# Designs tried in a protein design chat: VHH binders against Serine carboxypeptidase-like 19 (SCPL19). Part 22

Target 1, 268 residues: Serine carboxypeptidase-like 19 (SCPL19), of Arabidopsis thaliana (Mouse-ear cress) (q8vzu3)
Amino acid sequence: SLLVKSLPGFEGPLPFELETGYVSIGESGDVELFYYFVKSERNPENDPLMIWLTGGPGCSSICGLLFANGPLAFKGDEYNGTVPPLELTSFSWTKVANILYLEAPAGSGYSYAKTRRAFESSDTKQMHQIDQFLRSWFVKHPEFISNPFYVGGDSYSGKIVPGAVQQISLGNEKGLTPLINIQGYVLGNPVTDKNIETNYRVPFAHGMGLISDELFESLERSCGGKFFNVDPSNARCSNNLQAYDHCMSEIYSEHILLRNCKVDYVLA
Key: E = the ipSAE of ESMFold2; O = the ipSAE of OpenDDE; V2 = 0.75 times the mean of E and O plus 0.25 times the DockQ between their complexes.

## First folded at step 11 (VHH; framework vhh_8h63_2)

Design x5 (from x1 with G104Y; at its last look DockQ between E and O 0.04; V2 from the best seeds 0.00; counts 0 for: pae E 18.2 > 2, unsure alone 63.1 < 65, placed apart)
Fold by ESMFold2, look of step 11:
Structure x5 (fold): chain B 268 residues (1-268), chain A 124 residues (1-124)
Amino acid sequence: as target 1 above (268 residues)
Amino acid sequence: ELQLVESGGGLVQAGGSLTVSCAASGRTFDDYAMGWSRQAPGKERELVAGITWEGSTYYADTVKGRFTISRDNAKNTLYLQMNSLKPEDTAMYYCAAHIKYGLYWRTAEEYDYWGQGTQVTVSG
């Protein structure tokens, strides 16, 4: 896991704790699920703990963190040619809850699988993986095991969320440890701006060490901070975005057996 | 700001084909996930097909293999090609757009913008 002290676009150190990391799951550890964890601002020891599920292709758990219920938002609601600054939001659920933002299934955000079969997804498989993730995560965070626990998510996750609650309950009945203090579930709808989020993913990936300094500098030089709807006549920007997409796609696609370029080096 | 106008509906024989179109104006729809929903009288709206800004597609089980969604970003136009039409496909067909990141293929309330609809009637 990693304690993140600053984020691109936010001035100064974060006034809240942000933990990121991977949990290995699957029968042979062949899936790596990435997460963000934000402690409650009020009383993390006793406040509820929630896992927030986004689900669906093209959306990552950072959508929950930045657009739905987390402590940060982009200034303004519209892209204006650069990645806008981040500011604290007055609407954050993390003012009174601990929230774990999970990137699932494999291929979502920074989560990946080591084999093509491990990339295959179904609602049932995802529900089991969430339970496996939580048991492993609680082993590393035993101070939270007694907190009232909830599963939350968006409308796409509406089937996954109740199913995950059922899997956790079944795991408790089977005697899987640690026992999870499951209370129920919460459904909400994230509000997102795809343009702003897409542009933020590149500097965020660089800040987390998922892409090399060389690639990031080349993207900034050639694209001027705009990484979507790029003018096709800008060949340097287009080529650099293809290199970026290739590195990231080794996590999500038929090309799983290819080594990530410099991104893999940082993750390992 | 984004406005959607459907066209191409009409009367068609069972087993026939029809293509409906949706023109976007006011803004380009490059950043929108797009979809087609339908509503028969007295029924709830059903999301029939969806397509992301990057071209990934979704189809309801009731239309898989018969319907094809596509988009032409240069023309700001969404299409639904309907083949092997059945009388139960008779409905008002609505174009929809969603700015939210990701794909919400399961519910109509995830879409932010809607057209006025185009009627498709399939004669038995």
Scores: ipSAE 0.000, ipTM 0.113, lowest interface PAE 18.2, mean pLDDT 72
Fold by OpenDDE, look of step 11:
Structure x5 (fold): chain B 268 residues (1-268), chain A 124 residues (1-124)
Amino acid sequence: as target 1 above (268 residues)
Amino acid sequence: ELQLVESGGGLVQAGGSLTVSCAASGRTFDDYAMGWSRQAPGKERELVAGITWEGSTYYADTVKGRFTISRDNAKNTLYLQMNSLKPEDTAMYYCAAHIKYGLYWRTAEEYDYWGQGTQVTVSG
């Protein structure tokens, strides 16, 4: 592990404690997971500990640190070819919590696998790897074992976080050490039920005034209230969905109040 | 690990419609975001449309309002319904897949899996 005292783009020493390092996981130790650990700026000994899982999957958790709930952010939105300046955020969760930003699975950020086989991952595998990571991490950080522990994540991590919590809980029940003081989980703009979320896009759009009453009614009639995985042979429904897509073409569907950028890695 | 096979291409008159399909095999289809790209002779491959695994869609400006991307997870199949076809739509159409979530406009190199393509020719 490494204590980071300064960062390019940040003037002077960091006013918070940042630790980075690798944890070896897997029976053969063929996966190395990288992490950023920011201690609470209030009371590290008593404040909650949260592991943060950035979505994607495969996005670096540095995105969580810099773009979501961490203590740093870039000044400005554009890269001009020089070291981008950093500033402190006023809304950082590290003001009241210890946050462990994990880069998982292998291939995310600086995390890597030593073999091709070990590089292969799945959601289920990632859940297990997170538990393994935590068990190992806590051994090296025993002072945090008793802290109330949470699993957090955003976006695609909605598919991972609940399962990770389950694995942690099951591990505890099985007597794995150290016992993790898991309290719950936190999700931001999570992926949950694909079908429900997809289907609700249409009524949501209507509710927000992004599509007309007429189009919505046509969609309901032609699609029978099912707006995902529609039968291509249902031409009327397909056409209405095309009209819906046309209406939504200039809207950032993931956040209708934000700019519609073609690529937005901040919310990945 | 994921195999993609396009079909449905052919010759169509300008103003006509055509639906191309992509059959996926080897992995769970609904775990992937999917897209259609096309490549015309002498031109670079360009993304035409994308759909996330949860069904969010995005389109190139050149095809907005004319093309519709959809997926049937039960059939492990991706579709591209193309209406009001134009001669400039003539290209080899490729199905592509990636594991990432999010509504991103991706370049061809950002996709992880590709099919062999299906030829679409629009006569003027």
Scores: ipSAE 0.000, ipTM 0.202, lowest interface PAE 12.0, mean pLDDT 88
ESMFold2 (binder alone), look of step 11: mean pLDDT 78; pTM 0.792

Design x6 (from x1 with H98Y; at its last look DockQ between E and O 0.05; V2 from the best seeds 0.00; counts 0 for: pae E 18.0 > 2, unsure alone 61.4 < 65, placed apart)
Fold by OpenDDE, look of step 11:
Structure x6 (fold): chain B 268 residues (1-268), chain A 124 residues (1-124)
Amino acid sequence: as target 1 above (268 residues)
Amino acid sequence: ELQLVESGGGLVQAGGSLTVSCAASGRTFDDYAMGWSRQAPGKERELVAGITWEGSTYYADTVKGRFTISRDNAKNTLYLQMNSLKPEDTAMYYCAAYIKYGLGWRTAEEYDYWGQGTQVTVSG
């Protein structure tokens, strides 16, 4: 592990404690997971510990650190080819919590696998790997074992976080050490039930005035209120969904108030 | 490894409709963003439509309002409903997949997996 005292783009030493490192997981140690650990700026010994899992899947949790709930952010939104300046955030969760930003699975950020087989990942595998990571990490950070522990994440991590919590809990029940003081989990803009979420895009668009009453009613009638996994043979529904897509073509569907860019680096 | 197999291509008259499908196997389908690209003779491969793992869609300007991309995760299948087809839509249509990684839409060259393609021919 490494204690990071300064960063390019940040003037002076970091006013918070940042540790980075690798944890080897798997029976053969074929996976190396990288992490960013920011200690609470208030009371690290007593404040909660949260592992943060950025979605994607495969997005580096550095995005969580820099774009979501961490202590740093870029000044401005444009990259001009030089080292981007950094500033402190006023809303950082690290003001009251220890946050472990994990890059998982292998292939995310600096995390890697030593073999092609080990590089293969699945949601279920990631849940297990997170538990393995934590068990190993806590061995090297025993001072945090007793801290109330939470699993957090956003976006695609909605599929991972609950399962990870379950794995941690099951591990505890099985007597795995160290016992993790898991309290719960936190999700931001999570993927949960994709069908329900996808389906709700249409009524949401209508509710936001992005599509007309007439189109919405036509969609409901022709599609039977089911706008996900539509049978292409349903021509009426398909046509109405095309009309819907046309209405939404210039809208950033992940955030209707943000710019619709071809390349999106904004966390959703 | 994700395997993709396109089907449904064929000959259709201008103004007609056609649906192409892509069957995915080998990995969890819903982990991937999917897309349709096409390549006409003598032209570069271009992204036609995309759909994320969560169902967000993208369409090229040339097909907006005419094409609809959809996915059935239960069937591990990607679809492209093509209406109001034009002769300029004639191309080999390829199914592609990638892990989103929290980024926006990828260009055709950035996709991780490709099918062998299905030929769509629109007569004038």
Scores: ipSAE 0.000, ipTM 0.197, lowest interface PAE 12.4, mean pLDDT 89
Fold by ESMFold2, look of step 11:
Parts: structure tokens; C-alpha cells; sequence
Structure x6 (fold): chain B 268 residues (1-268), chain A 124 residues (1-124)
């Protein structure tokens, strides 16, 4: 786990705790699921805990954090050549709830798989993986075991959300531990702008310490702040994106990035 | 789950040629990037050639221009044609598989499925 103290685009230190990390799934650890966790601003010890699932093609749970119900929003409404700065939102659900934003299935955001079989997903497999994720996560966060717990998601997550509730309930009944205080589920609106989120992933990886200052500045310089749908004839941008992709692909194998990315990790 | 069986190894004289092959069974061959790795006594395993499911290839500098990797997805078979063999090519040759994503090639230690190996010995 990493406790994030600041984010690119937000002035000063974050006034809320943001935790990120991976949880290993499966018998051989062949899937690594990435998450964001934000504590309630009101009373994290007693307020509900929710896992938020964002579905849909190419979408990750950072969409929930930045566009749906999290504590931050981009100041602008659409991509206009640069990623707008971040501001606190007055209508965040994290004012009254603790929210886990899970990047699932493997291949979404920073979540990955080590084999093609592990990468392939089904609704049923995803529901089981969410249950496995939660049991492992609660072991490392025992202070939240007693909080009322909900599964939430957007309309793309329709079947997954109630199915995950059913898997959690069945796991409790079968004696899987820790027991999860599952209360039900919540479905919400879909996210609206993936282009700003996609472009933010490179600065976010830099802010997490996954890539060096030098690589990040080379990307900014050569790509002009645009890291998706890049013109293939821009050789310098393409080469720097290849270096970035190589660096990020080594997270999937769990090798030490310091050999290849010149990054200092902070362990939470 | 996936089984890989190498064959075609043997003894050859320096400057000679040999083809090793790898038969895959138990799963869809097309799902995997494939590679040939080798291990000589006292050395770490070394990836010498790789091929994606789309046909893009990689060669270690020590074998480039002498070895050719190919795959026949219809027959679930991976090949390594080795020409201009040198005594330094003497090793156990392993067929290996994993799903390749993104750029670059993994080290030999990062493959998830391995065959039993086939011995190639090159006499000077």
C-alpha cells in the first residue's frame, strides 16, 4: 500500500487520506488488482464502507474517483488540449462514506494478469475475484470489518454488483473470513469523460513514483501532454511511450522497478 | 494445463544446422506468446528467441542472423531453426509460453509454462 500525500494538478497536500495498492488474487497470484481507498471525511470508524465498481469498455475505477462520487473533480468539463487542475467537490460521497475504488477486471487501469487465461474474464469470475479481493483487503484493514458494507457501481456494472453481493453473502455462510458486514448494493450513473482520465494516468504514475522525473518530463516535452491516440509519425513521443509502457509492464511481473524505471518506492 | 513437448535435439558438428520443435497440447496455442530459452551448465536460462501470437519476433544478439523462430498455429507447433551452430550454443533448449502485453520481452525467468527441454550439443 501507498499513502498518497499530493496529486498532480491539486494545490498543496491532500486534505483527505488516499491509499493505493495491489491485492493478489488466485491460487498462484496470477492477477493483481489495483485500488484507491478514501476514508470518510465525517466519521470513518462508523460510516459505511463501499466498494465502487466502474464497468464499461476501457474504463477504470479512477473514473469513479474523479467523475462520479469521489472527493476530487477536474475544474473543466472536457479535454481542451491539457488536463485541467483538480479541485475538491462539494457533493462527494466520501463526505459521509469510506470508498474503495477497485480497478477490475485485469487489464483495467493498473490491474493486470500474468497469463492469457488469467487475463480472460467472465462475469462469474469477476464476482468471485471481488469477494477474494475484499477478504484479503479486510485482513490488512481490520478497523473497517464492522462498518456497514455496500457494493456500488454504474450501469455497466449492473449484473456484477448484485452478483458480488451474492458471492460475499455465500462466502460468509460458508465460513470464509473475515466476515463482511454486507448490507446491499447501490447502482449509479455512468462516467462521462474517459479522455481526461486516460491522460491523467501518466502524471498519476509519476506522482506514485512508478516512473522517473526524467522519463515523465521527456513524455511531457515530446507528446505535448497528450498520451492517447498519439500520431504514429511523432517518433520521439512514440519512443517515450514505448519506454513508459515497458516500465509499466514490469509491474505485471512484480519485478523491482528500480532496475528499469529509477523509482523510489514508499511502502505504507 | 498447457503442455509443451520439445523434440529434435541432438549432436551436431560446429557449422551445422538443426531444427528443434515444440508441440503444444491441452490448450489453445494461439493464446500465447512463445519463446525458446536455453540453459548451459552453470548458467542462468537465457531467452534466445521469441514470437508473438501475431508473428512479431525477437532474437538475442548472440543468435541473431543464425536462428529463426517460427510458429504454425494450425498445428500448435513452435520451431527454432538453428544454423551455423557454434560450441557455445550447446545447452538444454526449452520451449516456453506466456501472454505478451505491451512492449518489450520478458526474461527467461518470467515465462509461466515450460517444456522438459531438448539437448543440443555442438562438437568442435
Amino acid sequence: as target 1 above (268 residues)
Amino acid sequence: ELQLVESGGGLVQAGGSLTVSCAASGRTFDDYAMGWSRQAPGKERELVAGITWEGSTYYADTVKGRFTISRDNAKNTLYLQMNSLKPEDTAMYYCAAYIKYGLGWRTAEEYDYWGQGTQVTVSG
Scores: ipSAE 0.000, ipTM 0.111, lowest interface PAE 18.0, mean pLDDT 72
ESMFold2 (binder alone), look of step 11: mean pLDDT 77; pTM 0.778

## First folded at step 12 (VHH)

Design y1 (framework vhh_8h63_2; at its last look DockQ between E and O 0.02; V2 from the best seeds 0.00; counts 0 for: pae O 13.7 > 2, placed apart)
Fold by ESMFold2, look of step 12:
Structure y1 (fold): chain B 268 residues (1-268), chain A 127 residues (1-127)
Amino acid sequence: as target 1 above (268 residues)
Amino acid sequence: ELQLVESGGGLVQAGGSLTVSCAASGRTFDDYAMGWSRQAPGKERELVAGITWEGSTYYADTVKGRFTISRDNAKNTLYLQMNSLKPEDTAMYYCAAHIKYGLSYSGWRTAEEYDYWGQGTQVTVSG
C-alpha cells in the first residue's frame, strides 16, 4: 500500500492521509482490487469504519472520494472553461468515519483480473469478493478490526450493499477470520449537486488528459456545455456522450492522479 | 508462455520513416494488450505507444502524430510505423505485452504492468 502525499489540483500536501493499494482475491489470486482509504479526522481508532461502494457508468471509486462523502470537492460551483482546483469540503463523512473506497468489480478504475473468467462478474460474485477483500484488508490493518463496521453505497449499489453485509455475516458464522465487526449498512444519496458534478466530470477528464481535445471540443459544441439531462433529440450530443462513456469505461479516470501524475508516496 | 521477437530496425536518415515489427509466438496473441518502449543510451526506458486487445491506441506526447501502433491478430504481429524520424528517436525499441483484464488502457503507462518483453531492435537516426 501507498500513502499519497499530494494530488494534482490541490495546493500543497494533503491535510489527510490517503492510502491506496491492491488486494488480491479470487480462487487463485486472479483478481486485483484497488482501493482508496481515508481515516476519520476525529478519532480513527474508535470511529466507525465503512466500505463505500460506488456504481454507475464511467465512475471509479474516486467518485466516492470526490463527489459523494469524501474530503475533497471542486473549488467553486460553476464551470468556467477550465478545470477548477480541489478544496476540502465541510460535508465530508470522513470528519467522523474511516472510509474505504473500493473499486469493484474488475474493470472499475485500477481493478483488474488475470483471466477472462475472473473478469466476468455477477452481483453474487461481487458480494463474495467484497467479503474476501475485507478479510484480507483487515489482515493488513489489524488496528481497525474492532471498529464498528458498515457497508455503504449509493443508489446504483443498492442490491450489492445488503448482499455484501449478508456475505460478511455468513463468513463470520462459518469461522472465517479475522471476524468483522459488522453492524449494518448505509444507503445514501451524494450530498453534492449531481448535475454540477456531471458537468465537471467531462472538463476534468479533458484537463487530466484522459480524453482527446477532439472529443472534448465535439462535446462542447454539440452539448453546449451541458452534459446531463441532454435533450434526447440531440443525436450528436448523445453520440459524443456515448463516446465519452466508452472512453472512460476503458480508462481509469483517476489513474493520472495517482500513478501518472506527480504524487509523493509514503510507504505504509 | 509468450515469446516476442522484434525486427525491422536499422539506420535511417532524419526525416525518414521506418516500420518495426514484433512477432509473437506461443499463447494466443489477441489475449494481450501490447506496447512499444524505447531506451536511448544512458537514458531510462520510455513507453512510446500502446494498443489494447480491443484496438484502442495510446501514444507518448513525444511521438504523437509521427508514430502509429497497429496489430494484426491473424499474423500475431505488432507494428510501429515511425515517420518524420528525428535523431532523438535513436534507441533500442522493445515490444511488450501483458494480460490484465480491465487495465487495457494502462498497459502502456508503466513498465511494471508488462509481463513479457522482447530483446529489442535498434533504430538509429542520423542527421
Scores: ipSAE 0.063, ipTM 0.442, lowest interface PAE 4.6, mean pLDDT 74
Fold by OpenDDE, look of step 12:
Structure y1 (fold): chain B 268 residues (1-268), chain A 127 residues (1-127)
Amino acid sequence: as target 1 above (268 residues)
Amino acid sequence: ELQLVESGGGLVQAGGSLTVSCAASGRTFDDYAMGWSRQAPGKERELVAGITWEGSTYYADTVKGRFTISRDNAKNTLYLQMNSLKPEDTAMYYCAAHIKYGLSYSGWRTAEEYDYWGQGTQVTVSG
């Protein structure tokens, strides 16, 4: 592990404690997970500890640090070819919590696998790996074992966070050490059931007045209420879905008050 | 909740054929990738065959060319046609259902990620 006292783009020393490092997981140690750990700026000994899992899947948790709930943000919105300047955020959760930003699975950010097999990932595997990571991490950070512990994440992490909590709980029940003081989890804009969520886009659009009653009724009849993985042979449903897509083409689906941009971005 | 019930298992001679079926109820069948797994005595459960939402199939190396997985969404039924059966194919055969997770399609090949399982049907191949 490394204590980071300064960063390129930030003037002067960091006013908070930042630790980075690798944790080796797996029986053979063939996966190395990278993390950013920011101590609470209030009371690290008593404040909650949260592991933050950025979605994607496979997005670096640096996005959480710099674009979501962390203490740093870039000044400005565009890269000009030089080191981008950094500034402190006023809304950082690190003001009241210790946050462990984990880059998982292997391939995310600086996390990596030593073998092709180890590089292969699944949601279930990731849940196990998170538990393994935490057990190992706590061994090296025993002062945080007693802190109330939470699992947090956004976007696709909605698929991972609950399972990770379950895995941690099961590990505790099985007597794995150290016992993790898991209290719950937090989700931001989570993915839950993709099929259900995808399916509800149509009625949602109708409810918001983004598509007409006529189109909605046509979609309901032709698609039988299922608007994903439609049989291509169902020409009526397919055509109606194309009409729906056309109506939504310039609307940002994740925030219908925004224009649809060609580049994905994180809303702060 | 999706329920899966396997049927069609039995005793068959080596070289013979057998078709096992899986009847799904409680939810529409076409929302799931489906798979057949088997567990022989003293061995771990292994994925034998899988079929995606789009009809793409996967087979374990041990059954390639001999087994065929298919689905009938109208009947909410999954099938596994097993030809040229071998004593090594003796196992409890389980039907399983998997939903799509995010952008990843690799999960349907991992038995541990399947969401629903049947009680299994026993297939015994005599030598």
Scores: ipSAE 0.005, ipTM 0.235, lowest interface PAE 13.7, mean pLDDT 89
ESMFold2 (binder alone), look of step 12: mean pLDDT 80; pTM 0.814

Design y2 (framework vhh_7z1x_3; at its last look DockQ between E and O 0.01; V2 from the best seeds 0.00; counts 0 for: pae E 16.0 > 2, placed apart)
Fold by OpenDDE, look of step 12:
Structure y2 (fold): chain B 268 residues (1-268), chain A 125 residues (1-125)
Amino acid sequence: as target 1 above (268 residues)
Amino acid sequence: QVQLVETGGGLVQPGGSLRLSCTASGFTFSSYAMNWVRQAPGKGLEWLSGISGSGGSTSYADSVKGRFTISRDNAKNTLYLQMNSLQPDDTAVYFCARDYTEVGGYDLRYWFDPWGQGTQVTVSS
C-alpha cells in the first residue's frame, strides 16, 4: 500500500488521507485488485466504512472518487491536453465516512489478472472476489474491522452490490475471518432487472409527457403491457414501439433532460 | 424474442472477399447501433466495427480499417460486413452484437446485448 500525499493537478498536499494498493485474490493469487481508500475526514475510527463499486461493469471506481461522492473533482469540463487541475469537493461523503473505492473486476482501472483464465469474470465471480478482497483488506487494516460496514455502488453495480452483501453475510455465517460488520448497502441509479426496467421505459415516458396518451394506450393494448422481447409477428405492437422509439430518438434515455448522445465504441 | 443470426461465413483464400449478414428480430432494429466482433482461436474478443441506428455514422478498428465496410438495411432488419483483402489472421468466428446501454469492462460481452451465434470465417490457401 501507498500513502498518497500529493497528486498531479492538486496544489499542495492533500488535506485528507488517501491510501492506494493492491490486494491479491484467487486460489493462486492470479488476480490483483487495485483500490483507493479515503479515510473519513471526521472520525475514521467510528465513522462507517463503505466499499464503493462503480458499474459498467469494469469502470474504475476512480469515477466514484472524482465524479461522484469523493473529495476531489476536476476543475472545469474540458481537457486541453495538459495535467487536469483538481479541486476539493464540498459534498464528499468522506466528510463522514471512510470510503474504499475498489476497481473490480480484473481489467477495471489498474486491476489485472495474471492469466487469461483469471481475466474471465462473471457477476457471481465478482461477488466472491469482492468478499475475498475485503477479508484480505481487513487483515491488513484491522483498525477498521469494527466500523459499521456498507457496500455501495451505482449503475451496473446494482446487480453486484446486493449479491456482494449476501456473499459477505454468507461468509460471516461460515465463520470466515475477520467477521465483517456489514450493515447494509446503498445504490445509485442501479441496474436491477433488465426486463422490468426496459418494460418500464414506456410508462415512464408517458408519465414524463414524452409520449402521448394515445400512443401509450395503443402500446398498452397492442403489446399487452409487455414492451420487451415482443413477438415480431405482432405488427401493431411493433409499429407502436417504433413510434415510441421515434419519440425518444432525440432524448437521452439515461437523463431525459439531455439530448441523446451515443457512447463511444470500444477500441480493438 | 430478441435475437441476431449471422450468415455468410465460409472458407476463402487470402486476398479474397466475404460478405457477412446479420438478421435481427424481436426489436426495433433501426433504433439501435450495431457492431461486428470477432474471436480468433485462442484469442479474446475483438471489436471490429460499429454503425449507428440510422446508418449515418460508422467506426472501425485499425485492424480492419480500409478493408472492412459495415452497413445496414433497416427495412430488412439486416446488418452487413463486407470484408475485402482477407488474410489468414482474419480467421475467426464473427459475431453481430447490439449496443447495450450499460457499457464498460475488460470483457466485450459487457458492452453488447444480444449476440448472435457467430459465423465462422476461415482464410487459408
Scores: ipSAE 0.022, ipTM 0.380, lowest interface PAE 5.3, mean pLDDT 91
Fold by ESMFold2, look of step 12:
Structure y2 (fold): chain B 268 residues (1-268), chain A 125 residues (1-125)
Amino acid sequence: as target 1 above (268 residues)
Amino acid sequence: QVQLVETGGGLVQPGGSLRLSCTASGFTFSSYAMNWVRQAPGKGLEWLSGISGSGGSTSYADSVKGRFTISRDNAKNTLYLQMNSLQPDDTAVYFCARDYTEVGGYDLRYWFDPWGQGTQVTVSS
């Protein structure tokens, strides 16, 4: 791995550590997955660790670093088609979390495969590759093994994100080492209005089949279709949101917990 | 102004109990998950407990599970931490913090914002 001290477009040395590197995976090491890693500004030894998976057309993992939740962003109108200017963002998850930005599948960004068969991809193969990547990465970063761990990504990473959590959990149960302290997953999208976006949290869980039709219909009616900035005196809406929170906590605890791990997982 | 104010800290003997309060103002309290964290002298922040905006889901660090209970009263904009069986190792400044992740399900750029100023808890014989 390589500690990067400067980037084109950013004035001066980086005020945070940026690690990059490759991890070899597959039976014969025929896939090389590239990553970016940024430590938490707060307390990297104890803060959560997250792997962030960027999906969708034309995006590499640097899109997560630059457009979603990382410490840098392109300056707006100053981009002119050459090395774009970069600035620190005030809205970085790396203020309170360690984030690993994975370039997957092979062919994304700097990640590559050495054989034609290794380039072939499926949802299941990607989920296994993420688990393989993490086990190998933790071997080289043992200081982070005990940190609470999350898998995150955008909505284009739909099944991949929760599927990777399931692969990690199954790997732990089967005794794969190092054991990963998996706590759950986070799904998010770049959006323009935070209040409108948080209002889709409940319908999103329903659309994924995580809550029953009965609970969803009760929520929708009692809350008037508004699941953020809820009036605390509206007891029916508040009670239904409490039931929703409980249901989500039970679902992820039941599916994700291993016999040797007693943690709750909640869809954000 | 958005504010979080912790109260209820103090000096207590080992085995004793304290109830911390965190009063929120300037935002819709019930829309946000809330957390308790502590910082012992010369140590980093330790997350202790979290509670969903509705109060329907709670979580605890292993170090405090069974001894501490998080709760909230959304009508009073107040978060609570009931601390029982206190030991000298529980000596720290205790902070409440708003958890941005539950409200910002599509934009999780911050885990906690805002942050209280803290209340000192000292457990000594």
Scores: ipSAE 0.000, ipTM 0.170, lowest interface PAE 16.0, mean pLDDT 70
ESMFold2 (binder alone), look of step 12: mean pLDDT 80; pTM 0.821

